# Ledger of designs, part 3: VH-VL binders against Ubiquinone biosynthesis protein COQ4 homolog, mitochondrial (COQ4)

Target 1, 235 residues: Ubiquinone biosynthesis protein COQ4 homolog, mitochondrial (COQ4), of Homo sapiens (Human) (q9y3a0)
Amino acid sequence: SDGAGPLYSHHLPTSPLQKGLLAAGSAAMALYNPYRHDMVAVLGETTGHRTLKVLRDQMRRDPEGAQILQERPRISTSTLDLGKLQSLPEGSLGREYLRFLDVNRVSPDTRAPTRFVDDEELAYVIQRYREVHDMLHTLLGMPTNILGEIVVKWFEAVQTGLPMCILGAFFGPIRLGAQSLQVLVSELIPWAVQNGRRAPCVLNLYYERRWEQSLRALREELGITAPPMHVQGLA

## First folded at step 6 (VH-VL)

Design e06 (from r05w with heavy chain N54Y G57Y; framework fv_recaticimab)
Fold by ESMFold2-Fast, scan of step 6:
Structure e06 (fold): chain C 235 residues (1-235), chain A 122 residues (1-122), chain B 112 residues (1-112)
Amino acid sequence: as target 1 above (235 residues)
Amino acid sequence: QVQLVQSGAEVKKPGASVKVSCKASGYTFTGYYMHWVRQAPGQGLEWMGYINPYSGYTKYAQNFQDRVTMTRDTSISTAYMELSRLRSDDTAVYYCAREGLWDYVWGSFDYWGQGTTVTVSS
Amino acid sequence: DIVMSQSPSSLSASVGDRVTITCKSSQSVLYSSNNKNYLAWYQQKPGKSPKLLIYWASTRESGVPDRFSGSGSGTDFTLTISSLQPEDFATYYCQQYYSTPTFGQGTKLEIK
């Protein structure tokens, strides 16, 4: 409802205009009649439901993914051993994930609830996707600024086909200046698309069993390559 | 086991060109930037540039921009550095080095080739 | 370009000594978006290629003995060897990778 959890509110600077637009958008939706709300929900649910079935079937065919579906691990404050993660070596997946959360002031607990998926297993799949979004910033080496978030959305759109990822990938760029937009279109989107096609489905990665793994080794395993250029100062 | 193996020593005359190779093994060649760094006798390390083996994108240090060309062949996991219009002060050991743990900014050089000695003499 | 300055240029020490090498950058190498210092330390023995010891100013590369430690933030950095061993006699270089890579001029560590 307020986005895909706290990542959006913390990754963008908290400007009064941005908060106003989000509040106005929510208020505008409240003005639609029940029939229109239901029709929009049905269209979104139908399209998302089919995509989620494809993702679930991919997970069922993967040994690690099948285990994730069976065990239903969650990434939340109640399930994370923060003391263990803090004690891990620098450059490990778990330590870098904690650094991401701390620097961006993001909590794993504030993911938006799934309300439109009428299937328990598919509801878990979309919940899992939302919980691993922060891991993708770490895996891809993308900052939480607007440019970095758009690059991650292109990767997610290619990987999942989820309608919200596709919308974020295509409409996010309107927020960029000309220089960043040129770099995005010419360099970063092709890179994100290539990595998204090449990498195994990120929903099949059992992150909770890989906290100790070095990020270098994990990227090698997933076939994730360095960006075409360093993105420092490009947003 | 990650290894970077460079071509053998070269002796060149002033005005000639030299092409040094660096063959990578033990990792995904296209996953990491490859940098070139040289060291003149008794002196420190000087960065020359890098290539992204995936895209072919190159960035050269200003002092070398008009004389250096970096390329790669992904079929044999090999990077190349060609330096043209050689001068006696180009006499140095030339290293390839992998940029390891990258973020959205640069990474440190976690593996280095053994070095290629290039001697430029009349 | 960010200029790196090391001190001293050389020093003599005995096995078992505590050794400190200083590195200063002409501008900050701390990246606020991830709170990391983009500074590395390398060891180079005669006739060999450099070997990565420390990255992100204080993180030891795997396989590097715990007698090596890095500290500092922003523009001032230190490499410390707590108890010098015979194999530690080498030249040490600091490197920034916040922007286009630059190296310090090196510190030669010699047996006294």
Scores: ipSAE 0.356, ipTM 0.715, lowest interface PAE 3.9, mean pLDDT 82

Design e07 (from r05w with heavy chain N54D; framework fv_recaticimab)
Fold by ESMFold2-Fast, scan of step 6:
Structure e07 (fold): chain C 235 residues (1-235), chain A 122 residues (1-122), chain B 112 residues (1-112)
Amino acid sequence: as target 1 above (235 residues)
Amino acid sequence: QVQLVQSGAEVKKPGASVKVSCKASGYTFTGYYMHWVRQAPGQGLEWMGYINPDSGGTKYAQNFQDRVTMTRDTSISTAYMELSRLRSDDTAVYYCAREGLWDYVWGSFDYWGQGTTVTVSS
Amino acid sequence: DIVMSQSPSSLSASVGDRVTITCKSSQSVLYSSNNKNYLAWYQQKPGKSPKLLIYWASTRESGVPDRFSGSGSGTDFTLTISSLQPEDFATYYCQQYYSTPTFGQGTKLEIK
């Protein structure tokens, strides 16, 4: 009823049947156009409830992850000091994140808000994952072309187990040419899986307190290794 | 502290092979490509190839492709470069170098070994 | 193979001088997708291994004094040493790492 109010900004309460319909529709749309971030977001929210609980529990058991759940930091234009990030040394997390946003013409503010998760803390967890995704390209040294996105999705699928990441990892390759598909299967998927298993949960990293940290130091902390090849020319 | 420590000087006859080692410490050995670069007396730097210590994958410069073999042993964080069928003009200082800040393009060499002098003489 | 042309081959300077070394690549080393120039500068003293000074054409490596600066984009690059110090007398090399690595022939900086 009206007295309940929203659990968080933009929350839309939905029944299990409504969630099933949203999942089916968003899955179809995401498969049609995987770059539709709004449809990918709906799919993640409607299919990931059990997995989000597992991720939250992992964060609760990690000292830094528990602090993130407590403080609920957000990565958005209103929370980022873009001028401060621009002043950081090249090769630092913050400077390279800004470079990623600029060259790919994306904004933290263009991400779809969380709407279909009926638990405020789980809604934060999936929103955190979405905000962190852009940094994984920089951490993993992957471009934003189709091949790079698929490699990042394999890493995310192993790291999170989210159905949307698993779907993207398995069905994304259908759009690749023969050369890129060969490289993906023989080299990049094994690398992404190995690093996904080795690295700590990326949701446990307090990025907002690490803007000044060099990428080399951060990769050492996370156990992320160089890709098996230089992939800049591949689709 | 990142360190790359190379094996000692070698004197070889033409036609022999030499195997230089490079022991890494102070970082995750499998996290970074290891390159080999040589420098003939009074000359500039010449890239020979790399090994990815994680995968074991290698890439060799064309001038060395049929004579060089790069390997590693992850249990002791050591990379190896073996050059066969040595010629007098292979006399040089051989360096290992870590490819530092990597991305999907190549990286620069942020740490270098002290060098191994290889002399090829009759 | 990208060919690196470095000039001058040698130069003489005094402590306190500003020195400039030029490096040209036969092809652009600018990667448009991230707007980075894949060019590095190294310092090598006699009997020692090279030391990284600058990467991405203008980013100073940690611990390198701020008198060293790199500039340029695409095919034309410059290393500048302001207010030269006694320990700066060395050979300097540029290197592209946009593709298979190649080095310039070096510039020997000698005391006047």
Scores: ipSAE 0.480, ipTM 0.780, lowest interface PAE 2.9, mean pLDDT 87

Design e10 (from r05w with heavy chain S108Y; framework fv_recaticimab)
Fold by ESMFold2-Fast, scan of step 6:
Structure e10 (fold): chain C 235 residues (1-235), chain A 122 residues (1-122), chain B 112 residues (1-112)
Amino acid sequence: as target 1 above (235 residues)
Amino acid sequence: QVQLVQSGAEVKKPGASVKVSCKASGYTFTGYYMHWVRQAPGQGLEWMGYINPNSGGTKYAQNFQDRVTMTRDTSISTAYMELSRLRSDDTAVYYCAREGLWDYVWGYFDYWGQGTTVTVSS
Amino acid sequence: DIVMSQSPSSLSASVGDRVTITCKSSQSVLYSSNNKNYLAWYQQKPGKSPKLLIYWASTRESGVPDRFSGSGSGTDFTLTISSLQPEDFATYYCQQYYSTPTFGQGTKLEIK
């Protein structure tokens, strides 16, 4: 069952000590199984307060980001018009996002609810980050295999500075085989870091107003280059 | 009817610059990326770069990035490719080509200009 | 850059022959997320611009005769002309668009 606080649905007040314990436990469990979305969510919520405030302030200074904070758009099955997205031209952001979801068998609704952030606006920011994560796979051309997730985490770590993304980027590679690790270090991390530094903050992108935009034109606008190699087949 | 019409043949001396034009008709000029491809006598096809006619954004091949400038004029649906500091090995037929996928990162070329012969000789 | 290699460099054939031209990429041009091969074929006649024949490895461009077919996946691709006609004598190029565009060196199809 889910608790609800006055700040937002599912909010659970916690002390700094409790947040520390949750962070340690969720980090250990996320390292064991990075597909435990609930543990990754808890880690993000308990370790990111200062960074979330910086991200929120950055969004407030950006015209599009400020609009996102004001309007609070959500990406979920209930808010997406899947029929409309399917009718868009191939290569548009909306059509390619649907393709990503279908191919990787990911639902917009699989994210755990935000519970341990004590500021309502910051709770929205971390929720937005989680919902946008699938868009980053689409923008970067990365699959949801372990190598692809690590590459996206390196991009996210550079972009956001969130402790959960930094931990995922640095410790995720421990789970890779030698060939994938070599490719990651020699090609994919430099590529992800370069794109992460070049691109404006991806949280400032109002995806729901850009469904019809060409994915290629969007990548050019953001300074995101094509991957140096195809990642899907790498073990 | 989609048509790409290029400017006429040019003869240039080494060290000069050449600017080739490509006038598009029969479609929405800003809806499709325009690429430039050259072909030296008896040789294959070499990609030089592209321009997004809507934004003016460009991407050049590594071998040309310091000598090529691609521009467009949306009021007359015309793309331009300027190659500077010409060498004898720049002698080639230069083609403009429309990307068939209006929105993909890279694409195939569904329509080509007739080609502009550029001869670089002393 | 992805290197495209065509074979043979030239081929002599007679009208009515079945002709095959091969193209090999230095790395896969199959994108598993959409299951598409980013590979095109062009025909170029002397003094003329290239003409698109096939894209997505096997999709025939509108107006291209059905005797032309493309096949293959990943790194190995084939262009087949099932019954060669007089107008088919030309140079054929493969092109990948998985990354920065690169072309094969061409296959010249000559009358026997």
Scores: ipSAE 0.005, ipTM 0.440, lowest interface PAE 13.1, mean pLDDT 83

Design e14 (from r05w with heavy chain G107D; framework fv_recaticimab)
Fold by ESMFold2-Fast, scan of step 6:
Structure e14 (fold): chain C 235 residues (1-235), chain A 122 residues (1-122), chain B 112 residues (1-112)
Amino acid sequence: as target 1 above (235 residues)
Amino acid sequence: QVQLVQSGAEVKKPGASVKVSCKASGYTFTGYYMHWVRQAPGQGLEWMGYINPNSGGTKYAQNFQDRVTMTRDTSISTAYMELSRLRSDDTAVYYCAREGLWDYVWDSFDYWGQGTTVTVSS
Amino acid sequence: DIVMSQSPSSLSASVGDRVTITCKSSQSVLYSSNNKNYLAWYQQKPGKSPKLLIYWASTRESGVPDRFSGSGSGTDFTLTISSLQPEDFATYYCQQYYSTPTFGQGTKLEIK
């Protein structure tokens, strides 16, 4: 429901001016340090209202996306059956997702809770996007180093149109050295853009129903191709 | 069924170039890195480099970087390895091999071509 | 460059024998974050291409008989054939894929 009070557990009601100030501050911090997940989260919440509505409407029109909006699955340490995922075959989505988390030392819980979105359903959409971000690293074969994060941001910018993803994609590269920047511009951005355009909306994938699916088969289904190089070696 | 079919045997003179082809079928050609490995008579396996068929990006072993060129043609699912300025010690069987599940880390070679014998003699 | 060393270079055995081939890397091929050894074993018969037997040091490739097993971690690895069959006489190679791929020099398994 609408109203002046909290709409969900971590909701903080804010004015348009307050949202503008949070967006400006978060954008500056995210450009300075893309590893600040909390600042990236605030930027996404404060700048993306119209884009989130478009994404929600897109999800409503997709059979799998509509199911996600109805059932509101969450990807967190408390909702994941880690023992089940660990028992899955090598190469399955669930097993490779756990491998990604272990190798990159990332937790499903690293994302800040949604606070500044004044619509409960849109708050879920942006929370879903944040939780799916780690899945995109697994799907795209990208590490969590700064180069890998920028590549994922280019894919996300093409896929979602979220202002935070566009800003991260265009301005993140200023932090790279000349060699990494050359590789990014000549190889990785064209690859990320091509995959982002080809793949269906990643918010419409019910990952929790696909843990047993081969990652290779899922990539083929989505039209996601091999990275142009082993990016881990470029870190 | 995954298959890698290579071009036929070649006999070359020192100083010439040779171009070996590897035609892939039974899988999405652009989804897997293609490696080239050679084996001199009675010797072991020597890695030469790889190509990403999707991007055309390549990485060559240090010993070959000045003489090898790897390319591909996605319209016919074919990878190529060209070795220039041939010497007698380049006499070997040349294999293409598919890298397994691609990711940001390396993997083993799950399928191999039948090999192409290249003989360099005066 | 990681150097791979195999021993022995050749061995003679009879059908039914248990044979062991060893492989040593010049530096660890164990990635501590995922606890996987980036080590594979290949079989090559005369006039044929290599065939993948084992990857991640101990995982058998689909269709590979149970008599083949891999073990080891870090720098020391072993391929074991528990009950040698006539079709197993071949040359065996270890390979690391922790970094730029390198192969051992091979072990030729011959009929005694």
Scores: ipSAE 0.015, ipTM 0.513, lowest interface PAE 6.7, mean pLDDT 82

Design e15 (from r05w with heavy chain D103G; framework fv_recaticimab)
Fold by ESMFold2-Fast, scan of step 6:
Structure e15 (fold): chain C 235 residues (1-235), chain A 122 residues (1-122), chain B 112 residues (1-112)
Amino acid sequence: as target 1 above (235 residues)
Amino acid sequence: QVQLVQSGAEVKKPGASVKVSCKASGYTFTGYYMHWVRQAPGQGLEWMGYINPNSGGTKYAQNFQDRVTMTRDTSISTAYMELSRLRSDDTAVYYCAREGLWGYVWGSFDYWGQGTTVTVSS
Amino acid sequence: DIVMSQSPSSLSASVGDRVTITCKSSQSVLYSSNNKNYLAWYQQKPGKSPKLLIYWASTRESGVPDRFSGSGSGTDFTLTISSLQPEDFATYYCQQYYSTPTFGQGTKLEIK
């Protein structure tokens, strides 16, 4: 009798009480195990609604961001031309992204689907953020170890203001040893904050149209600077 | 176009200090580490250290850490390398070099200054 | 520190010759997590600064002629010039950047 279908694939309607319970449970699980990407995703969806609206509105005002919202590109195994990316010069965004995936044994498809956002466009924005996260490791030169993930979270928190990113940035350091914590607080957080404030919103980058661009030139365009030290040997 | 332009030749007495400058243009100066490498007459290349122009953070080679100071002035996109307590065996051409492709670990030097000849002679 | 050893220290060659220069590191410069060899090759002409030719052992820098090629992995590396041109007579240096940067002692390529 009702013609209303789902807002998007995998959408699960939830009440305000259910959203509150999901937020509390996913926050507890994400703090206990930040590698539980499914719990991090639920936390982002249930706590970030106002912030997602702000991010969407920022994208609408940016000519490249508006194009992304209109065309809704996806970064997944089915949408990536891996053969084309592998043919690109070493040092291009596309080749460096593939290297990141291979080195860290990460698939574009390992992200949980969006389920708990009740607006189709906002659901796209949070999904885009999740797909772009791996690009930020490439742009910032950060490994996927705990220290590198925390540095990326500080950049993301400054860039997006998403509650999940703020929580990850502030509570992630609890898992670090004393030497890594000292380096994080004295050197890496100031660097991540400075770059996050200086760079344009990373959600406004149409990565799928920039695969051929050298990573060096892209970093220059964004004002992203080299980290104060090479992070791979830390943590 | 990326350019690194260094200060002119210096002649110093043993025990003196020398300060070499390297002015960067054609790119964002604070975006890339700046390294210093020297070459004694007829000898190979020897790495001295680097500075991150954004943070001011430095790393010096073991044999220079007690005598070298690297600084920068971001307002004029210039890096400096000061070597103190000069000896005759410090006679060399001193180069600044940009670390162009950085990532998880060190990178290669994609652009070099023209070199500054420092002669230490009594 | 990682010690870099080049051979030969000098060699004489004629225009059109195929030339090979070898470089050995005292320990592996292969970073297992990204499968990259942190090795570069530089060309230096008399009175000039070094010029980057090859990085990551085999990747040619933009603008470098395709007659230059790098090969090898771990501890043993080779720079090859497939057909020498007059402008190729220079000193060549290998450099590791796996840790604190160190250079080979250089190979001087001379006309003979």
Scores: ipSAE 0.005, ipTM 0.507, lowest interface PAE 10.1, mean pLDDT 83

Design g01 (from r05 with light chain K36E T100Y; framework fv_recaticimab)
Fold by ESMFold2-Fast, scan of step 6:
Structure g01 (fold): chain C 235 residues (1-235), chain A 122 residues (1-122), chain B 112 residues (1-112)
Amino acid sequence: as target 1 above (235 residues)
Amino acid sequence: QVQLVQSGAEVKKPGASVKVSCKASGYTFTGYYMHWVRQAPGQGLEWMGYINPNSGGTKYAQNFQDRVTMTRDTSISTAYMELSRLRSDDTAVYYCAREGLYDYVWGSFDYWGQGTTVTVSS
Amino acid sequence: DIVMSQSPSSLSASVGDRVTITCKSSQSVLYSSNNENYLAWYQQKPGKSPKLLIYWASTRESGVPDRFSGSGSGTDFTLTISSLQPEDFATYYCQQYYSYPTFGQGTKLEIK
């Protein structure tokens, strides 16, 4: 339903995300009412640039994030050594990421290119976010079914404040059946929000230098807890 | 009401440059990306690039990146597209088009200028 | 670049006919995060600029008659005109906006 009620209590995400939620409402209105020129302008002027600037500033402040901005690593078919990742121990980040790709029949290259050109660094930040999304499924133990995608979007919304993540988190639940919706609201959204608040910004993780790290150890480092229930088949 | 009004027809010699204007009215000019699309006689539509009127940032299609320059003047809500080193196969109708309903991906073109015919002949 | 292929290149029809035009993309234009297809349809009459008919593959632009409908997902899309009217004789283009904009070759709808 609304799903946002619990988040307007003491658990509400930071001020940037609160502003993002308001902007997401404006974005939804603009998407369904093309005659609202002022709302499209607000979306363009306030949500895209501001949110990306906040994320970029968070990365600059973090030692690992600053290195990512400097070196501009990419996660794509052309940059991944799939043979090397397959040789890694079961349970390592790289091996589990490959398992996620194989099980879900997805490619690192399936994401649409960004269209931000006027600020090259902000263009990289949104590109990095989009490339990292599949990695978040691996970190959170979430499948790519509708319920799993919604849970990841709640985590991403809390972490990034990006309008697309907020829209996906807020309106995605409309697509769920009653049982999945109950589980989402009572168990999974609180879990995703808590992990999103506890974990460092996921854009600050240099994944390309952590392929050998145990996924369990990485989750402990990030403060990410095991999913509260088995999500496979619920949506 | 939203309107995009383009400059008049041009006739140019091969090797010359042409600069087409597109004046916007009825909306906040800086709030929407402006694209340029051309159509050769009897042919389909070909995307040339865009300009973000707020920042002045541009992106050009690979076939045009060495010859096209897109600019804007926010004081008069006008976008410009200049194509240099014209060839006979640049003969086309050139359209400006507003990108509506966007977020972090491309949008569709909800309003179009009337078109500017550019003829390149010797 | 995403290549758009339209069929047929031309079609002859009579007023009152049901007309279908197909469009295929070389890769999926479905964005999984919002479950939307980044696909638009335009109508162009001789000597005029293109006019947006449909966006998001199936959403009708304001003022577009109900006889126009779009369907499809991923790589395969269809524009349908349920009962052709005299003013509908025009060229129709599909366009993807999943990445850098690309257009189909166009379908010219001609009177029988």
Scores: ipSAE 0.000, ipTM 0.422, lowest interface PAE 17.3, mean pLDDT 80

Design g02 (from g01 with heavy chain Y102S Y104S; framework fv_recaticimab)
Fold by ESMFold2-Fast, scan of step 6:
Structure g02 (fold): chain C 235 residues (1-235), chain A 122 residues (1-122), chain B 112 residues (1-112)
Amino acid sequence: as target 1 above (235 residues)
Amino acid sequence: QVQLVQSGAEVKKPGASVKVSCKASGYTFTGYYMHWVRQAPGQGLEWMGYINPNSGGTKYAQNFQDRVTMTRDTSISTAYMELSRLRSDDTAVYYCAREGLSDSVWGSFDYWGQGTTVTVSS
Amino acid sequence: DIVMSQSPSSLSASVGDRVTITCKSSQSVLYSSNNENYLAWYQQKPGKSPKLLIYWASTRESGVPDRFSGSGSGTDFTLTISSLQPEDFATYYCQQYYSYPTFGQGTKLEIK
């Protein structure tokens, strides 16, 4: 509060009233269209302050998480050696991450910058979460269709407790047909919850030190199991 | 009933391009990856690449990445594969194939189109 | 790429025979978290598209006769036809889907 410059790049100072208005507006837009990553990001930033503190504290208590908070690695076009990742063996985390980016036409830079979090370390935590989200589809064996996104959101909600993940988990199913909704409720949510409880916090994984690790070995390490049913064709 | 219906046979001269279509029905088009596989006369199956119909994202096999383009139109549940700078050794039957259900992005090919014969000659 | 090698390239058999076709991968296609092998078998008749017979190395696709069975794990796989029927004369391909798809070179099953 001493009138110094911005806390971090892209930071926009906002009052509590301004945060309330941004939260209300972004929640309405995110519910209408969850594929609007800009609105989803604003909702996450304006509503998650208490939860981000809990996540930061969990990271501080974990040896790998503490290193991540200290070193602040970023996943972006400027920090990734795409040529090196492309040269890695098929099935490695790095090659599978590139596959996900190519297949979904997603850039490492697609995520909106953090703007509305007033604590620099917490701003890093939410940015870290956003940068690693794309790897969770591969780690969980979930497709990028609507049902797969909802299952990933249930895993993330259990893992992080972030309001935006809870919103996505709760309201995402409104877009599913009756068959997919029944499968989600009876099979996939219990599976996602169990994996979310078993796996270490995804924010504690130093992905940049694991690019060469086989995805299979990483899944075994995390205790992530195969889905109870195949979901790629549903939603 | 799941069906993949491909466009008709094509005869092309060397250097031309060909665009093959694959119309899907009987399932949610955006829920499954669509792959393209070709087969030269008397030869085995060669994977060319895939498209995610939901996102439009693609991945091409190394041998094809500089001259193949895969696209889709979700409004008519149709996938397309365009191969440019055709050579005589591109003469083959081209198949679209649906990647079946899996606990990951990879699955077996549970449904195949009938094939499109492309002849590159004279 | 994972290289798939089939043997034999061709074989001749009579109706009623037990036929075995083998497939080897250059690296393991077994995922130990779910204990499943990412391997499929296809049947292709002349002028027709390939038809999925077996996935997960041993699971028969719906509508496939029980005379077809798959076995093996890791790098070594076998397709068995326990009592060959006239409609089974075709070319058979193995395929891994542990990584980007690759196929064996095919085994042509011919009438003796």
Scores: ipSAE 0.000, ipTM 0.445, lowest interface PAE 14.2, mean pLDDT 81

